# Miniprotein binders against 8-oxo-dGDP phosphatase NUDT18 (nudt18), part 3

Target 1, 325 residues: 8-oxo-dGDP phosphatase NUDT18 (nudt18), of Danio rerio (Zebrafish) (Brachydanio rerio) (q568q0)
Amino acid sequence: MDSQSSILEENLEKILRGEGLEFDSVAEQVDPVTLRKNVCYIVGAVIFNSKEEVLMVQEAKRECYGRWYLPAGRMEECESILEALQREVREEAGIDCQPITLLLVQEQGPRWVRFIFLAEETGGSLKTTAEADDESLQAHWWDRKSPLPLRAHDILSLIDAGLKYRRNPWFPVTQPVDFPCHVVCQRLFLTFISSRADADDRLWLLMSNNNTSHHPRLPIVVSFRTYISKAVSKLIEDCMPSSYISVHIRGILGVQHNGRIPGKTDGICFNTLVLLENTEEGAEIGSPPSLETDCYRWQEVTNQGLKAKIIERIKDGSVLPFQSL

## First folded at step 15 (miniprotein; from o1 with G32D Y45W)

Design y1
Fold by ESMFold2, look of step 17:
Structure y1 (fold): chain B 325 residues (1-325), chain A 81 residues (1-81)
Amino acid sequence: as target 1 above (325 residues)
Amino acid sequence: SEKVRITIIVEGSPEEIREFLKRVEEIAKRLDLWVVVIREGNRVWIEIRGDPEEVKKLAEEILRIARELGLKVEVEIEVEK
């Protein structure tokens, strides 16, 4: 096995474990994004006590005064996603916490991205009405059964996801990792699985060709003021512009963010698992679609252990969900 | 020549989306247009690019299917040169 192949396999394993990868340069010229100017990131927490009651905060904001919601708020300059989570829970609920895992990443078109965490209480004490301020009026453990005036009902499915994950995790613990990124983008783990009746499944990954790189790299698609999930179509147009192509975004293998240098590291890289759907059933459909450019190529994953891990994640859907709203 | 890009966005139950995608695939595979279907949970983006007359015909069929299945629908249109 040569050093180029070994590097690729090592990088794929890192991404599968959620460890991330040093951010690659992007092919097109794009300006860095800037927090609170053209990106808005929100963190939210699902935290349970020993009775499986969920931590709720009573809103102090005028438009939803007295209504209840999960601890949540906007990320600020110079903080990591995890730091933002811990700050928001402390400010709104009085509770110290440690993240267990991301449960869901959501986007509302170009307006915001929201990171929902399952987390555990590690200290502090519930905020009381005597401590009410502009951040919140108080915090309370909710039994999830009693009527409670909610700010919005979107959190009910988030709470349910948190309970299900606690009882039976269905994807590996996934937390944001500390790598700088200047744009909002996806590193695409774009896969094709052959299904031949007379042989084991084969797995291909779409790889970028780059005359300045010493090893194969996964493609990166950039988004700006658009849906992040939609950006995968730009890559497909670049390499298969005359075809019918169907893809299924399975979810996220990891999230990379640093946030330390405003206007320079305010971006986020999602390592996104995508399945290219097999649209033909004949024996001659044992290979991925032809590419109409030499900027990309299909790379078969021949390492059997690695292939099995990737296929399992795809077929079981054992990935952090990503949801466009 | 002038080209048109249409993005059709649909949302529905898992069963409705499965039936929708099956019917869309059957129509789209028989045409010489660039068509990309992106599925994410219960949301689907369908991007179509090509000659305005042909894109319009395909889009009308896709919208008809979505309406028959009771899906929520949004359309975005862009003219390219």
Scores: ipSAE 0.794, ipTM 0.915, lowest interface PAE 0.5, mean pLDDT 87
Fold by OpenDDE base, look of step 17:
Structure y1 (fold): chain B 325 residues (1-325), chain A 81 residues (1-81)
Amino acid sequence: as target 1 above (325 residues)
Amino acid sequence: SEKVRITIIVEGSPEEIREFLKRVEEIAKRLDLWVVVIREGNRVWIEIRGDPEEVKKLAEEILRIARELGLKVEVEIEVEK
């Protein structure tokens, strides 16, 4: 095997496992984001007790005073996503927790990214009204049946997702990995599957043809003030404008974030799994869509084991859900 | 409300592109617009979406920067009704 192909395959396997990779030179040339200045990240926790009651907090904020929500808040400077989660749950609920997995990432571009976790209680005690402060009034284990004045109903779907995951995990445990990122970006695991009559499916991966790198790299798309989903569609539109293609963002394979250095490592890299489908009637079933740029190329994944793993993830949808709001 | 989408594609040397991106980012930070920037080596693709007046203003500023740097520029405009 060419040494380059072996490195690529190893990197692809790392990404598939939810591990991180270092950035390439393309992302390094974009100005860094700064937490609470031009990006805002929110963490939220779905935590169940042994009775499948969900941890709720009562809002102290004037706008929603006395309403109930999940433990959730904004990340602060010099925090990891997990540290922020644990802090917010402690501050709002008095509970110590450990993350089990990311359940959902929601975004409105870099200005608003929310990380929802399934987590478990490890200690602490429920915050009481005697401990009420600006963070919360109190915490409660909600049976999900009794009437509770909710701040918003969006939490119901999150709670349901948490319950569903606990019963049957439909994607691998995914936690943020400690890799520095200075921008909000996506590393695109962009795939095309060509089905052949009487033959195994061929899998193609879109690669960046960066002339400065001797190693094949996955495309990186930087988002300044756009939905993450739109950035993907736009890359495809630019590369393949003449092709009738359906773009399916399947979800996130991994999240890279460090957060240690304000204004330098406040970025996030999402390793995003994307499937392209040719929607053109009579299109050549055997080849990926033609590219109208030299900046990218199709790379066939010939490693049968790796190919099978990727196809399985695509077919099963066994990836962290991503939602543009 | 009617939204406008403007796509700007620029090409230049790596040094010119770096300077271009830096200046564009500084301008884009001042406006509450939807902006996508994709870098493809020596080519940069920028999409701006929002209210027509603000989009036009940002696009004009980006185009000015591109011209000042001597970049090759292509522009597409789409009106969303």
Scores: ipSAE 0.000, ipTM 0.228, lowest interface PAE 11.0, mean pLDDT 85

## First folded at step 17 (miniprotein)

Design z1 (from y1 with R30G)
Fold by ESMFold2, look of step 17:
Structure z1 (fold): chain B 325 residues (1-325), chain A 81 residues (1-81)
Amino acid sequence: as target 1 above (325 residues)
Amino acid sequence: SEKVRITIIVEGSPEEIREFLKRVEEIAKGLDLWVVVIREGNRVWIEIRGDPEEVKKLAEEILRIARELGLKVEVEIEVEK
């Protein structure tokens, strides 16, 4: 009704702004994940000084001894993603930092997820060789031109992404939000746009009916051992099992994690923007595909302001990139 | 096993992916199979589920198209009961 519609619209706005929503359940029976047992999260930092030099650390590990890389490391128990970032930068470079935004989330399923941040220096002092330890030998600001023996060249594209964002942000500031989750999953903003030459576009969202809540929810899909992005196929199979379906994952609207209770809140919820693509050349498309279950329904977005915001994000791709490796 | 699931993973340029997906739709649409195409940037997963013989036939055709277009290809196979 009017109250339920207002709640839904408010929740959709929160997700679009990257604020997230409290997470309470999944559609399937799933055991909680545990950090460093069956999930591994990595944080990495791109930090520039006023001269646009990038913060680099010299590796102490024997396999890459003396080579240079971005400050980066594994998240530990009872940490938020932001706490892990700040700890790693402090340990390896001696620098205190404040995150500006996520730049990229990379993944090879739940057992390997890397969060790359653009961040700014707020204190501390560069680690010198006199302070060398097992974490790193030293830290320097690199002019990005002088020869420097790098541990790996993958960081060059990450540095470029940081420069691009500083000069011309292409998606809203997106930072992890403090909501617990017990699984690695996606909350799907699964969209369908109907188009006709003689009428305005209509926007539909796939909604879940699978709980006892008085207001509708966006579907949740859990990821196990395969790519997180690919897991959307499980939801499609559940509701459209006899169809040819083509979808385009646009990216991440938000990231939810808390980590406070090991083995209980070690999961991550990605709020992902997904477009169900038109598969017919030149065809008029008036309605979304039929659903073969009553566990889901298509909900039209009739609020014109909200519809415009969602369509703009889809068309521009103005979302945090999600990269499967 | 009673059913099989195959996942084909391809990477390529936007133009190569467009042509690939057009040809895949032409051979896959209307079959008695479940087919999902998932695009993320320049990467595509194609998941096929159904009767083992029909899944194999479609997968072989999709792989042939991918190789003709010069796409990078990986395949994963799962047997389900």
Scores: ipSAE 0.766, ipTM 0.902, lowest interface PAE 0.5, mean pLDDT 87
Fold by OpenDDE base, look of step 17:
Structure z1 (fold): chain B 325 residues (1-325), chain A 81 residues (1-81)
Amino acid sequence: as target 1 above (325 residues)
Amino acid sequence: SEKVRITIIVEGSPEEIREFLKRVEEIAKGLDLWVVVIREGNRVWIEIRGDPEEVKKLAEEILRIARELGLKVEVEIEVEK
């Protein structure tokens, strides 16, 4: 096997496992983001006790005073996503927790990204009204049946997702991994599948041809003032300017974030699984869309085991959900 | 020549989105326009770029389909000089 093909396959396997890859300097020309200045990250926790009661906190904020929500808050400088989660749950609920998995990522561009976790209690004690402060009034284990004045009803779907995952994990455990990124971006795991009636499916992956690296790399798309999900359109415009293209963002394979250096490592890299379909009449049903640039190329995945894994993830939808709001 | 970019944003149920996308493909396929459809969950972005008259025509047809299906729709228009 060519040494390059072996490295690529290893990197693809890492991405599929929710592991990170070093962020390539391709985005060096892009200004770094800064937490609480031009990006805002929010963490939230779905935590169940042994009775399948969910941890709720009562809001102290004037706008929603006395309403109940999940433990959730804004990330602070110099903390990881997991540290932020644990801090917010402790501050708002008095509970120590350990994250199990990401459940959902929600976004409105880089200015608002929310990470929802399934987590478990490891210690602490429920915050009481005697401990009420500006963070919360108290915490409660909610049976999900008794009347509770909710701040917003969006938490019900999050709680349901948590219950569903606990019963039947439909994607691999996905945790943020410690890799520095200076921008909010997607590393695109952009796939094309050709199904032949009498043959095995063929799989192609879009690769970036970087003049500086001898190794094929996955494309990086930086999000600025648009939805993170929409940012893929720029890549399509650069590669396929005259085509009807259908892109299906399946979800996230992994999240890379460091957060240690304000204004330098406040970025996030989402490893995003994407399925591309070309509907051009006369394109051989067996080939990916033609590219109008040398900056990118299609790479066929010939490793049968790797191909099967990728196709399975696409077909099953066994990826972390990503939602633009 | 001035090019126009129109983005149509649609939200709906998975079933509604599937039907919507099928109908959009039928009308948009084969046109001499740049058309990109981005699906994420229950949200779809359709970006159309090209001649203003042709872009407008396609956008109006897509909007009609979305209305017929009762979908939530937002439209963004950008004129490229």
Scores: ipSAE 0.791, ipTM 0.929, lowest interface PAE 0.4, mean pLDDT 91

Design z2 (from y1 with R30G D32P)
Fold by OpenDDE base, look of step 17:
Structure z2 (fold): chain B 325 residues (1-325), chain A 81 residues (1-81)
Amino acid sequence: as target 1 above (325 residues)
Amino acid sequence: SEKVRITIIVEGSPEEIREFLKRVEEIAKGLPLWVVVIREGNRVWIEIRGDPEEVKKLAEEILRIARELGLKVEVEIEVEK
């Protein structure tokens, strides 16, 4: 096997396992983001006890005073996503927790990204009204049946997602991995599948032709003022300006974030699984869309084991959900 | 010639979105326009770029389909100079 093909396959396997890759210099020309200045990250926890009761906190904020929500808050400077989660759950609920998996990522562009976790209690004690402060009034294990004045009803779907995952994990455990990034971006695992009636499916990946690196790399798209999910349109415009293109964002394979250096490592890299479909009449159903640039190329995945894994993840939807709000 | 970009944002159930996208493909395929459809969960972005008259025509047809299906719709228009 050519050394380059082996490295590519290894990198693809890492991405599929939810592991990170070092962020490439392609975005060095882009100004770094800064937490609480031009980006805001929120963490939230779905935590169940042994009775399948969910941990709820009562809001102390004037706007929603006395309403109940999940433990959730804004990330602070110099903390990881996991540290932020554990801090917020402790501050609001008095509970020590460990994350099990990301359940959902929600976004409104880089200015608002929310990470929802399934987590488990490891210790602590429920915050009581005697411990009420500006973070929360108290915490409660909610049976999900008794009347509770909710701050917002969006938590019901999050709780249901947590229950569903606990019963049947429908995607691999996905945790943020410690890799520095200075921007909010997506590393695109952009796939094209050709199904043949009498032959095995063929699989292609879109690769960046970086003149500076001898190694094939996955494309990176930086998000500025638009939805993170929409940012793929610029890549399609640059590669396929004349085509009708259907892009299906399947979900997230991994999340890379460091958070240790304010204004330098406050970025996030989402490893995003995307399926591209070309509907051009007369294109042989057997090949990916033609590219109008040398900056990118299609790479066929010939490793049968790797191909099968990728196709399975696409078909099953066994990826971390990503939602634009 | 001045080019226009129209973005149509649609929200709906997975079933409604599937039907919507099928109908959009039928009308948008083969047109001399740049059309990109981005699907994420229950949200779809359709970006159309090209001649203002042709872009407007396709956008109006897509909007009609979305209304017929009872989908939530938002429209953004950008004029490229």
Scores: ipSAE 0.760, ipTM 0.921, lowest interface PAE 0.5, mean pLDDT 91
Fold by ESMFold2, look of step 18:
Structure z2 (fold): chain B 325 residues (1-325), chain A 81 residues (1-81)
Amino acid sequence: as target 1 above (325 residues)
Amino acid sequence: SEKVRITIIVEGSPEEIREFLKRVEEIAKGLPLWVVVIREGNRVWIEIRGDPEEVKKLAEEILRIARELGLKVEVEIEVEK
C-alpha cells in the first residue's frame, strides 16, 4: 500500500475513533465566529450517584425561580467544552466531575448549540441554600420518582439517555477533542452503500479534490446563521444540482473545538456521518449518483476491515446523536 | 427565467416520517426539479428548487401528505433571479 492510501485510511480510522484531524482553512471567504457575538454554546450534565439518583440544581433565575433542572450553562471565553462542563457543575451544584461521554448535541438554529454529557462525580459537596447565589439556590440528588417542580421536561429524555448509556452503551465513548477551528462546520463522512444479491455490499465515500494535496480530503461545509445540519444541502447542490437526492444524517463521529483564542478559535468542527439513501425499492443500485462537477469524486473503500466498521456504524446507528430543534 | 426555492420542514414520529418520506419520493422523483431530502432523526428538511409553477405544485402535494399524516410543518420560501 503506498503512503497516500495508508495516510487516507489512517485518517478515516482516526475520525471513526473520535480522535479528529487537523483542521485546514476552508475554501470560502468566511470570518471566524466569535463566542457571545454570533455563537452561543451551552454545556449540560447528567450525573448519577450510586443509587442512580440524578444531580439536579434549583434555578435562581427570575423566570424559573425555584424550579429544578440539570446543571447547565453557557461556555465562556478561553475555555474548552470540558472545562465549561466542569466549571458549570461546580458553580451550580458544588460538585467536581469527570466527563464519561457526550450523550447528545443539540442545535436551536443559529441561536445556540448544546452539549449534553454523561459525567461522574469525583468530589465536592452539594451546594446548600446557605450558599445560594445568582448561579443557583441549591443542588440535590433526585430519585427520579418523587415529585419535583421541573423548569422544563426536555431533560427527562436526557436523563433516560444517560441511564441507557451507562447500562448498555450504543456508541463509542465520544468526547470533544482539542483542535482549533475558526468556523462552525461539518466534515462530512458522506457515504453510499451499493448492494447486489450475490455479493458483499460496496461502500463509497465522497471526497473533495484539492489542487494542493496529494490525497483527497473529506468535504467541509460551513454554516452561518442557519441550522448546522441543513448545510449538507449546500454540498449536494454543488455536486448534484439537477437530481432528486435523499440523505440521512446518522449523527456525529466526533467534535473538534479549542476555544483558546477568542474570535479566532471559537468555532467547532463536527465530523458528521451521512448516508445517501438508496431510493429504489427492490432495485440493485450498483454505483453512486453521477457528480456534475470536478470538485468532488466518489472513492470506493476497498479495505475490508475499514469498510465493515463504517457500514456497521451506519446500519446500527451507533453514533453520537445530533438533534436540530 | 425566475426560479423559486422552497424549504419544507416536518417533524413527527418515526413511523409517520418513514411513510412521509416514501410518499414524497413517489411524487418527487423524476420531476424537472432539484429536490433534496435531509433526514435527521424525526426532523426532515425538503428543499425544492426550480420553475415556480412546478415548485408550487410539488410543495402543495408534499404539504397535503404532511397534513394527512398529522406532521408538524414549517415552510420557508425564497425567490431567486
Scores: ipSAE 0.825, ipTM 0.929, lowest interface PAE 0.4, mean pLDDT 88

